# Ledger of designs, part 5: VHH binders against BTB/POZ domain-containing protein 2 (btb2)

Target 1, 284 residues: BTB/POZ domain-containing protein 2 (btb2), of Schizosaccharomyces pombe (o74778)
Amino acid sequence: MSMNSSTEISQEPSIMKPVSSISSFVFNAGFLQGTFSDTTLIIKGETYHLHALFLGRSPVLLQKLIENNPKGDVHYTIEVETEDPYVTKESCLFVLSTLYCDSPRIPAEVNVCSVLAVSDLLGLDTLAFEASSLIEKSIRPETMESVIRFLDPNFEGLERLKMGMYPRFTSGLFNKAIQVMYNTLVSNWNTEYARLLCNLPFEVIKDLLESDKLTVGASSMARYKLANEIVKMRASFRKQNHIEGKGDESVVLAFDEGSRGIQLVHIAPGAESRRKIWKATSVR

## First folded at step 11 (VHH)

Design r04
Fold by ESMFold2 at other seeds, fold request of step 12:
Parts: structure tokens; C-alpha cells; sequence
Structure r04 (fold): chain B 284 residues (1-284), chain A 124 residues (1-124)
């Protein structure tokens, strides 16, 4: 019990307050040099000689430290297994280094997508959120393809795109990417977006080009022409890369409120090509 | 100066609800992601939920997913946290924070911008 209530002056011992120079020492001697490391951490076959006290700031690593030696061993050996291609040695080094820092910042030269992957793996929610926020801010024509590949690296399709590979932190990124594309497609479809548009699922291309949020000129004919050029580009891409058995795609004129005057049609494999038509009931 | 002021805390019974607010000033609110953290008695700070600058991407800690809802009003420079089905383990000082903004060249260090916090106490 404290004597504070019977004394004007506190009886607490006087000690020095920590200063910033100790954090620099901890990072250099601890993380960079591994001085007095007590833990061997293995991630994807790479070995890191680190300190349980700092690794315990990761809830994932803390649980593994507890499970490894619950009675307080002198040296720990823990392993984190993953086949995630975004978990790289470089990103692991960066993320692990943040455990030795107060309020670390993600610099521009690191691969932010890989930082998100490692942060998610290690349960570092603040850092994962910071990474996801940076990825969202980076979405522009020049980066669009890399962001979309990050969301769906194995070309699984629309459902993967909508969630990404780390759903807690990536589930909103596809919608943001599509919002950016509505404003940038017309100026970039045959340049920055060319390869991306060839690799996107048909369902995404259809929704994008039929959407009332996409503005292409003043008429349905301008949208029809752009959509047809994109469909032709996709067909040429499939032929050039020997991608067979996917059927054909075409564009028809359609006039209703939501379609902006076109409809994209997928022609199943083996079906005969249909000629494009302009239906009289759809044209005034 | 960056200023973050939390409000809306209080005492509530388990199963109850509270709505927290964070009023932001001294920076362009719509350019930054925002998040909530909490610190329970005798514990370190825990990240709770974040929302990106546009509101397009929202994340939650697993312990609060489905019970808490983060939102922002960029016109009012205000961040919100709707907390439903509160549990005694949610008892903590809740604070809001701004994200780092943009990435920069090199390995920059910066002070994280925090509010003073608002106390939430869940009885039972």
C-alpha cells in the first residue's frame, strides 16, 4: 500500500526517464547486429536471429513463443510456414524491423503489397492497415495492373478480385480500383490498361463498359466503338498467347437506362459467331 | 497543429451500445486514413478498426468484427465508432489516430498523432 495519502511528497523512487537514444541503440545492436539474440525465427526457409521480447509484440509470434517453451527456455526456435509469394525475405526484414521501433513508417522504396502480406501473416493489424491505405492511395493508371494482380495473383476471377488475398485489409480495394478506372479508362485503355484489360474476367469488362458511371463521348456509338476495340484487343491477345477454349466476345447496341447503349455478349466455346445486330426496337 | 478530440464514452451494461466520435482539425482530413485504438487497464495499446481516406476500405480487429462499425464524415472532419453488443473485455480508453499519409523516400520516423481518448467502461 501507498503512503501517499499521509505525506505531501511522494515516496516513489527517482529513476531516469527513457530518451530517444536508447531506441537507436536497441535497433542497431538488437535488430541489425543480433546482439544477445535468444530466438531463431524461420519464415519460408530464411532464418532470423532476434529477441523474444520484441517478437512478442506480434500476437502470432507471441503465441508461438508461448507454445514452444511455456516454462521459459533460454533459447527459442519458432517457425512460420507460408507459401505466399508476397512473403519475401526483403519484406520480412522490413516488417520484423518494425518490431524494434516506435511508430514505424512505411517508406516508398519497400514493396507495400509484400509489407501487407507479412503484416497480415504476423497479426500486425496497424501495419497491415497502413499498408492497405498506401496501396489504395497508389491506385492510378500506372499502378492499376500491379494492384489488380496483387488482389488476384492466380487469375481466380471476380470473387477473388472482390476480396483480395487478405480480405480483412483488401476487400475494398477492387471497388476503389474500378472507381478510378471509370475516370481513366478512355485515356488509358490502349496504353497503361492494355494488358490489364486483356487479362480481366469477362464479367468485369462487361460491368465496366456497360456501367452508367463510365462516360464515353456523347452517344452510345462512341461507347460501342470503344467496347468493340477492347473486345478485339482481348481476342487478339488470346490468339497471340495461344489461349483457346474460352469462346468469343462481341458487342451489340442496346438502349436502356442502365447499359449506356451497349451490351457485351460472351459466345460459349463451340457456338457459331453471331453477327452484330442493331435491333430496331432498341433504336429510336 | 494536428488535433484529435474523442467523445462519446461512458458506462454501459454488457450487451449495450455506445457511439464514439473523433473531431479532427489542423490537417486535411479527407487526405488521411483514420483508425481507432484502445488501451485496457494494465495492457498495451490495441488496434481496433481503420478506414481509409476515401472510405472505400475498412478493416476491423477480429475481436470486434461484426459488433463495431467505423465510419467517417469528411465534410464534418469527424470519425465515428459505433460499438454494439459490448462486452466487459471492451473496457478501455479509446483513442483515434491518423495514418502516416503518403509514403516517402528513405526510412522516415515520425510521431504518431493521437487523441487524448475517451473512457468506455462495460459492467458485468
Amino acid sequence: as target 1 above (284 residues)
Amino acid sequence: DVQLVESGGGLVQAGGSLRLSCAASGFTFSDYGMYWGRQAPGKGREWVSGITYSGSNIAYASSVKGRFTISRDNAKNTLYLQMNNLKPEDTALYYCARDQGDASEGWPEYFQHWGQGTQVTVSS
Scores: ipSAE 0.538, ipTM 0.845, lowest interface PAE 2.5, mean pLDDT 84
Fold by ESMFold2 at other seeds, look of step 11:
Structure r04 (fold): chain B 284 residues (1-284), chain A 124 residues (1-124)
Amino acid sequence: as target 1 above (284 residues)
Amino acid sequence: DVQLVESGGGLVQAGGSLRLSCAASGFTFSDYGMYWGRQAPGKGREWVSGITYSGSNIAYASSVKGRFTISRDNAKNTLYLQMNNLKPEDTALYYCARDQGDASEGWPEYFQHWGQGTQVTVSS
C-alpha cells in the first residue's frame, strides 16, 4: 500500500503562551491537593495536611512548628486548641488557604465573623482587619442581631459588647451598631429589632432611648410611648421565657443632660412591690 | 485608577515623632477601610494599623499600640499615622493600602492597592 509522507496536522496549543503563575501552582498543588505535605495540623479535632513553609506565614503556627521540632523530625504534627464556636472547619479551610496566596480576598460565601475568629487565632492581622471592616459594612437592621451576638455570645453585658471577643479588631463595632440603631430603631423596633431589644442589657436600652442622637417624633411624649412599648415587650419576653429575679423596668418623664425628657429605671424585685402599690392607688 | 501617595517620612532620633500622610485618589475613599503597613530592611511586609471606612473601628499591631495613632479625613481623602516614641525597630518603608471593599467581589485572588511608601529611619 502507498503512504503519503506529509506533516501531521496538530491543534495543540502553542507552548509559547506564558507558564501558569507560581501563585496559582502553589494554591492548587499545595493547598488544594496537599502535594508533598509535611505537616499534620489539628484544629478542634479537624486534621489538615499542609506545608510548614506556608504555615510559617502565621506567627502562631510558626511558633508551634519551631517548638514541635526539637528532635529534627521529618514530619510536623501541631495542634491549635480552642473552644471558640466561631472557629469552624469551613472558616479554617478558608483562612488556611490564604497562607498559600499573596493577596487573598474574603468572598461573600464565607462567614466573615468566623474568618475574623480564625484569623485572630492564627495571628493574621491583615485578614482579621479585612474581616472586621466587612462586618462593619454589613451592619444594618437585618444583620444587627447576629453582629451583636458575635460581640457578646455569652451574654456578659455592656463591657463585653464594647470590646467584643477579639478586642484588637472588634472594639468599635458596638459603637457603630448603636449609631446605625439611632437611625433605624423607630422603623424596626417591633420587627427586625424585636428579639435583639429583648436580649440587650438594660444599660444599653437605657442609653439608647435616652440619647439626644435618637429622634422620635416631635415631642417627649412620642419618645415616652416608644420607650414604654419596648419596656413592655421586654417584660413579656421575660415572662414568656420564664426569666425571673430581674425586677421591673419603667419609664418616667424627666429632663436631664442627654435625655429627651424621659428616664428609664430598673426597679429591683422588692422595689417592684412598692411601685405596684403606687399604681394600685390610682385604680378604682 | 487607584493612587495612594505617602509622605511625611524622614530621619528621627529614638523617642521622636513623625506624622505620615497618605493621599488617595481614583476611588471613593469613604467607602473603603484603609491601613498602614511597613517593610523593614531584609524583612517581609508587616501590618501596622487599620481604620474602617467610617473611622469607628480602629486596630493596631501589638508592637505599635499606644505609640501610633491612625486617623482619616474623608473630606480630604487622606489617611494619617501619628507615630510617637519611635524606636530603632520602627525603621521601615511605610506604605498605605486600601482594604478589599465589598465582600461581593468574590474569588479569586486580587491585587492589593498600595502606595510606593515613605521611608522612616529611627537612629539609636
Scores: ipSAE 0.575, ipTM 0.854, lowest interface PAE 2.2, mean pLDDT 83
Fold by ESMFold2, fold request of step 12:
Structure r04 (fold): chain B 284 residues (1-284), chain A 124 residues (1-124)
Amino acid sequence: as target 1 above (284 residues)
Amino acid sequence: DVQLVESGGGLVQAGGSLRLSCAASGFTFSDYGMYWGRQAPGKGREWVSGITYSGSNIAYASSVKGRFTISRDNAKNTLYLQMNNLKPEDTALYYCARDQGDASEGWPEYFQHWGQGTQVTVSS
């Protein structure tokens, strides 16, 4: 506001008044139809005919446009390589379309996890944060398995679960998921959570069932019974699916937890571990 | 109607600290994620940091990670940005914004909800 603002416009423009349809034209003619496209973008083998001006709103794509300077031609060809299974054609189309919009919103029918993956790939931090916020708000018993799978799609274990595959935006989602599980495990362990509990790493199951944040019934034996049911369910799952070499799991009383506590014990396969009964009295 | 009012900006020397506040009204603050953005002179808007509705998930732009801390107080309907070890490159108009909320059926809001901003100027 360094300009003198006391001067009024004394005459109306002879030009038509602004209309909102210019954004619709840009989206339809530009993104959907590819009119005057100057860039061939290749993501995971799929080809998109788009515009460098709009693609430059992605810092990742902008850098590739600068690095792949056309020689003797004004047409760009750039490629983004990824092995990420969450990067899909459907989600790429949605995320790329947001580059042609002023205030994009993530609708309910798109896969929000895939939107996060593509947004992270393209350096679109606002959209990635919006996606991560939606994922967090969606965490409930019915979605828990899909969220946990998204955090650790290759079953790498607890450290991957804590970070997720996109740490800038997925760190903290696992902790939120665990908080939800503390409040929902007792009523969902053999239904919504059954498959999830069979596939979770032992250390996660152990931490869940041993935690003071988990309330199980009115008696100390209720927790012991629940833990045994879950351990038995996991053992049956391994047998049914011919999963061998994972060792055995058991639930024992833990003397230092007021003689009413539990401890889940895992004896690793092929390891030269002490027998379970030998170790029962040494737990403190 | 959604209203976001930023405050706490000012002139500070490099290496100094400032704490920005964003007072929110017109919506249930605890139901929404919030974030900070900035616009430096002659540059476009840059996302700075976000915090989800529960506070469980926090993200930072790489340029500010380790120096800035986002937080929220749901009882006061207020979002904060603690800025430490400020650099001249941090000079910008800082604004807060609300995320989209739920991705429910129906027509989404097309208008972005953000504040007017508060100026931060770092001299050295």
Scores: ipSAE 0.574, ipTM 0.854, lowest interface PAE 2.3, mean pLDDT 83
Fold by ESMFold2, fold request of step 12:
Structure r04 (fold): chain B 284 residues (1-284), chain A 124 residues (1-124)
Amino acid sequence: as target 1 above (284 residues)
Amino acid sequence: DVQLVESGGGLVQAGGSLRLSCAASGFTFSDYGMYWGRQAPGKGREWVSGITYSGSNIAYASSVKGRFTISRDNAKNTLYLQMNNLKPEDTALYYCARDQGDASEGWPEYFQHWGQGTQVTVSS
């Protein structure tokens, strides 16, 4: 049967096929001015006067609208709690404004990392994907530290770096960043990458400098010298910033049937570290 | 002159599989991320899965994770969606879309390009 038995439809009604989902008036009067707002939305203590109809395009906000007003009250009050530092008033305003628009568009003036954070929080997968795609395209020496920090803001280490803070959308960014570093490290290690290299986990530094994907000069000696400069820079950084308990690092030459490579060595802190440092340290 | 043409839809029993294709033309395919969306009758568009220009980032809607696999072949300018363990709620018009490209494009002059879609119907 082609008809819904509980609701009679005498014929398939003609429904307008809109070319745009939201007019300029709705955006300006609705979003910007809050005209006829029916919802008070609170995110991280900031208040937004908006419309349940448009907010319902977010599955997260829709669920909250249903939960907080099960009887169909005329005014909604909903709250989204987060301690995420990337969720800012500016990013929330931008992301919420996209609910009043037909297509996700992220302009150059917006913090894309914060857009990803808010769009993930609100379940806006198209926008989160657009943000992650833009972040990936932006990876270069000048942005590398900020991207790496975005992936691991609390210095948790390699496993966090591989996932990022929003794994559905960030889990491939670290690998892309490393790929870029293979092609840009030699020219940027003591400039754009200086602070980044000091803050990266030893395991990442070791894998990066020992990798055949990294090209350094014509000989193992060029790679050895670069690795020593980076290890020295990291040691100076720890001393200047009074970072203790990380042990020491050194670089040794490694041999393989007439081939010479390098190995980065870490001496863990404590009694074992003191004995190893005394004998094995190659840092000048 | 951006053109996206979807194919591979059809009628399938619950638990079955389909592979969708999206043939792209009119732009440099390898410079853009691509994604799949779907629209069930009487509902709005739902984002399904995306893959960035390099292929290094792949994302899925929670409703399809583990069942669907997105991929791209830049040599053929083609986007794919392998759909396994299909459920009746997967019934929808599936369409592909290109991401925005660079952030330098102005608002509201962004005209999203999407295909006409390919129908997927999953019967019980």
Scores: ipSAE 0.509, ipTM 0.834, lowest interface PAE 2.7, mean pLDDT 83

Design r04
Fold by ESMFold2 at other seeds, fold request of step 12:
Structure r04 (fold): chain B 284 residues (1-284), chain A 124 residues (1-124)
Amino acid sequence: as target 1 above (284 residues)
Amino acid sequence: DVQLVESGGGLVQAGGSLRLSCAASGFTFSDYGMYWGRQAPGKGREWVSGITYSGSNIAYASSVKGRFTISRDNAKNTLYLQMNNLKPEDTALYYCARDQGDASEGWPEYFQHWGQGTQVTVSS
């Protein structure tokens, strides 16, 4: 007699096939219910009652378990301190739950950037890489601003953008974002793209707009017009937000620069510096 | 179905080099990130290096950074690991794996695709 209606299982199975696997028990009774928990884990002020055996799968937590119970006490109390705003209770709960699972996947409803942050904090390299891979695949015009902010949340500039906040896993995301911009800046222009361009370093805007990889209309005048619109928008943004000390930006016609035909220039702060830079650039 | 076949392992002197390959089939290789892991005798699995679907983002474990180089050839559906300045502690079964591809709805979903592995042994 068949025991499973969707399979060709022969009659009279010799043993019970449990519907509750050890894996299911470990997750439900252990992680969800905290049954027989032996560890109090504190992350960013939140408390979790968990199991040292499973927490030891994190090299970071393992080290803390060893350090905070050198005499072999029955109960562990360990703390992980961080100021990282991407480390949230929801992301910690998800990432800690993966320590109780075989080969977990990152579901669509969690914040992948926060998963990356917690995974990096806890030394979970496979999960951190999975998160970074998902972030890269999500880079589109609609998501570009949020990805750039994740890479450089404090507006530190180009060096931070290139590395991101978790360099082992975020180095390279900015390069991918630039590649996407080459293909979508003109065709997918919108208000969010405009705001993003206002917050990018001048060097990024210069490389983007001068590049042969960016196609702008049929003539160099179309590229000149677009570049001027962006420079003007950036200047208005700085004025409206009372941002000083950044100097001025302009676009000039340039010959013998391949198919580009323009050059973006930065005029250092100060009227005398601005005049000197402009005049020297125009003779080249 | 998804198949991953590693090759290029063997016995090598400390300080030497090996190049591992992972031939992929059964899926659109260029849509997925790929990574290498290793398992030394009597130890747990260790993530070694990963490369995203486009090749733009590359990550390494600290123990191998500067010595190993991951790469992919999407035209050949092949993942590579160039291993230089090998040390006895690099001795392990090396396997390649595919990432999850897309975020999935639900919690949790178990999909892990890896090959059978290729043995690397580094003698002193």
Scores: ipSAE 0.580, ipTM 0.857, lowest interface PAE 2.2, mean pLDDT 83
Fold by ESMFold2, fold request of step 12:
Structure r04 (fold): chain B 284 residues (1-284), chain A 124 residues (1-124)
Amino acid sequence: as target 1 above (284 residues)
Amino acid sequence: DVQLVESGGGLVQAGGSLRLSCAASGFTFSDYGMYWGRQAPGKGREWVSGITYSGSNIAYASSVKGRFTISRDNAKNTLYLQMNNLKPEDTALYYCARDQGDASEGWPEYFQHWGQGTQVTVSS
C-alpha cells in the first residue's frame, strides 16, 4: 500500500508553447534531410524520400497514397508518370518543398513555367494559379517569344495557343499576350518580335495587323508599309529555312472600318495558279 | 494593412444561387490576382477559383466549373463569386485571398492575406 499525494486543478495543465522553430525543424529535418521518411515517390524516374503526412496535402498524391496503403508494411511507394518536358527535377523539388510550408511563395529564381507544370500535375491549384498570375505579369516584348512557346511548344497553331498546355490555368494567357502586342508591335516588330512574328500562324498576324486596337502612325500607308515588311520577313524566313507548302501572303488596300486601310490575304498553293500569266516563248 | 471582408453567404436550398462579395482595402487591388477558397466542416482548405490582376486569366476547381463564376471590379476594389446550382457538398466557409504579387521579393516568410470568411450552407 502506498500513500499518494495528488494535485488536480479545475483547468487543464500548462503545456509547452512552441515558437516558430518547429516549422523550421519540420522543413529542415523532414524535407531536406528526409528524417523518418515513410514514402518513396517517383516522378519521371527521379526518386524522392518524403512523408505521407505532408504529401497528402496534394489531392493527387493523397489519392495514390490511399490506393497503395499497405496492410503489413508502413512504407508507401507511389509513382506519377509524365513525359512533360516542363516537369524537371529542380521544379519538382521546389513544388514538393511547398508541401512542407504553410505559406509558400514562388521566388524569382525558379522557372515559373515549370512550377505551373508540376503544380498542375500534383493538383496544387493555389500554386498553379500563383504561377499563372506571375507568367501573365511577366508578358513583355523581351519575354513574349518564351511565353508563346510555352503555350504552344510544338507549333500546333491557334487552337493550342488559345488553350496552352495546362488549359485550366493557361487559357487566358494568349489573349493577354495579344493585348500587349497591340501596344508594343510597332516598336519591336523587327527586333524582339522578329522571330516570333515569323513563326506565328497567319491568322494571328492578320488579326494583329488589321485590328483597330493597333495604332500605326497617322495614316493607312504606315500600316500598309509595316504589314508588307512583316509579310516579306515571313516569306524570307520560310525560304531561308526551306519551309514549303504554305502558299503566299500579301497585303492589299481596304477601306472599311475594321481594317483601317489594309487587308492581309493568304493564297493557298492551289488558288494562285488561276491567276498566273505565261508568255509564249520559242527557241530555234 | 491588408483587409479582406467577405459577405453574401447564407442558407440556401440545393439548386439555388448565391453571390459572394469580397471588399478589399490596404493595397492596390488592381496590381494583384485574387482567389476564393473554402473550408468545409472538418476538412482542409480547398481552392475554388482565381482571377488574375487584369481579369484575362480565370481558373476554376473542377468541382465548381460550369456552376461558379468569378469576377472583379477594380474600380470598386471588389471580388465576386456567383454560385449557381448549389449542392450540399458546397457547404463551407468561403474566403477570399490575394495572390503573392511580384516574384522579385525573394524568400521571406509569406503571410497569406485572407478574410474571416462568409458561411454558405446548402440544404437538401
Scores: ipSAE 0.575, ipTM 0.853, lowest interface PAE 2.3, mean pLDDT 84

## First folded at step 12 (VHH; from r01 with S56T)

Design k03
Fold by ESMFold2 at other seeds, look of step 12:
Structure k03 (fold): chain B 284 residues (1-284), chain A 122 residues (1-122)
Amino acid sequence: as target 1 above (284 residues)
Amino acid sequence: DVQLVESGGGLVQAGGSLRLSCAASGFTFSDYGMYWGRQAPGKGREWVSGITYSGTNIAYASSVKGRFTISRDNAKNTLYLQMNNLKPEDTALYYCARDQGDASESDYFDYWGQGTQVTVSS
């Protein structure tokens, strides 16, 4: 028995589990079996056979139901288009199943980032917040790169990182990621964080390594050496991957109370080639 | 046992302000995200605002952003909602809720209080 015509049944279940006989009937007969379905919903080319009554719990889908069948005919056909790569068949199936439950719970086996993306697409604020809360709690060295990529999948830079792609729900995740990095950078910079540190904007690397919230050993030289290793790793990454036009980076000692005794310096591309070498020339 | 007790509701004129409180007990408050929801007469439940366990991520429904402020005091195990520039449309039973926790919890249930009534007259 299939849940929907486009649903793949061979996967581990990622849908909500009902807890009462009435909710069990609604979930099993309605969502899983499609009994009395009256709506064809299309998201990114996948088709779902569902029920307008339950889909109407999404503000986004409710509006589309009203717009696409104003006379209230016996069948609804609605479409949601998106190019968001985090909107997947599996995450859509899970999120749609929550419309058939009173108390949705996000299980460990679903991709929480994709749940957030679909929840935001469908205007499901409670579920989107739950997803963002789980993402925040999951931030650790082995997940850090995937979280940062989720916030800025197109490498737009610091302002995108601060907001994420779903600003109402992701705008605090970058700050939390930075807080975790302050406590985990020293032990992970050349392992779990290696690729991440190579891809982060220079401004983020500079702020991270200059911050007095970062503790690096007992001496000022330990921070200088770590910063040089990271700058060297970033330079090697750019050369190995043929990333050009980014300029050079270096670390210098600083004497003020800020920056914990170092300063990271970026030399813009072309600055060395454009510099006019001044000299005093004696011609007589 | 988890308990959430809301207070601070009442009758207020449009444009006025109220501050809601949610006293939490029976769990480690600082380990969980918290949110406010509301239910207007004859309507379903609406999510209003949430704050994650660390306080670093705060979200608002579009209808209340700029007027409402969520906050938490982990030392007092208390969640707050400061509501300014109230409108008749904000009339509802307001309740606080705990998020699901991490996905490994085996005994998660929906936890919300009885709510506190907010009535905004025109």
Scores: ipSAE 0.541, ipTM 0.846, lowest interface PAE 2.3, mean pLDDT 84
Fold by ESMFold2, look of step 14:
Structure k03 (fold): chain B 284 residues (1-284), chain A 122 residues (1-122)
Amino acid sequence: as target 1 above (284 residues)
Amino acid sequence: DVQLVESGGGLVQAGGSLRLSCAASGFTFSDYGMYWGRQAPGKGREWVSGITYSGTNIAYASSVKGRFTISRDNAKNTLYLQMNNLKPEDTALYYCARDQGDASESDYFDYWGQGTQVTVSS
């Protein structure tokens, strides 16, 4: 364990081997080896042999321990059911291991999104918040698609994106992602962001490209050209993947109080919807 | 040395308001997420609210959402908790804490203050 890295064991001890620290013993003998385990915990079909004393640090697991053994049997069997794809065996092992530590830290190599999912499931609010903070710090062009997918893994749309799947801890991550995109879209739209932009809801694309917070170039024509490239990319994506029934998207120059800007327009399938686009462009 | 000093606690009647402050020093405050916790007499520690380094993501415990507001002033290195519509069950020692920082290989520990007492009379 890293907490004991400076300790060196003599090759010729003349007395009993030293007893490990309480923290080291609890983690190694308890969590890693399962010594004296008294609980069978089942999460998503995976089985963990653990200790009620430490599992009770999770309010969710404590409640289940009380519900499933109110009379104090010598062995507990508890189950946490979920269909959340971010709840994985690896993330469960890490999060459960934190119940055996005083000051757990999320290392760089674990999937932090899955840590958030499991910590939320088990009611570990401090760890869930720390995971969300790490996700926010990690938002950049090369991670953007994975963060957006984490917020809305089932492609439910804008309302899900704003809250995420764990609203207590993920509300606000989408806003941060959009703030990063304002400064990185021009350099990344056809590379790191290409697939992401094809899968984002139209309303997100519209708000992003119409925002005065997005700086594209010296003129409104630069923004118009970028928006057209993105709309064309999205249309090609729909055609390549045989996605039908989504209607058309277009970009128009908008004249508002004597200035030049853009407006993205979505036209639902059908004759009535096409007639509506003529009205919208003539007003704006 | 990381130092967190809470203030603004006191005795207040149910339904009243208090504003807690946490003065931070010994680190670059704007690089870290911050949170408030509380501990009532004879009870375990409860996470109350957190705010990320940029302020864009804010979280609350369900027991306080809608009544408490967390905020930060990075220019003053200060974290705040506005507590409205206080209830007797909000009586606790309130403390602020710093998150772990970067997910890099650097080892970071939770840093927390000594706390400020909030007592809500019934």
Scores: ipSAE 0.394, ipTM 0.771, lowest interface PAE 3.8, mean pLDDT 83

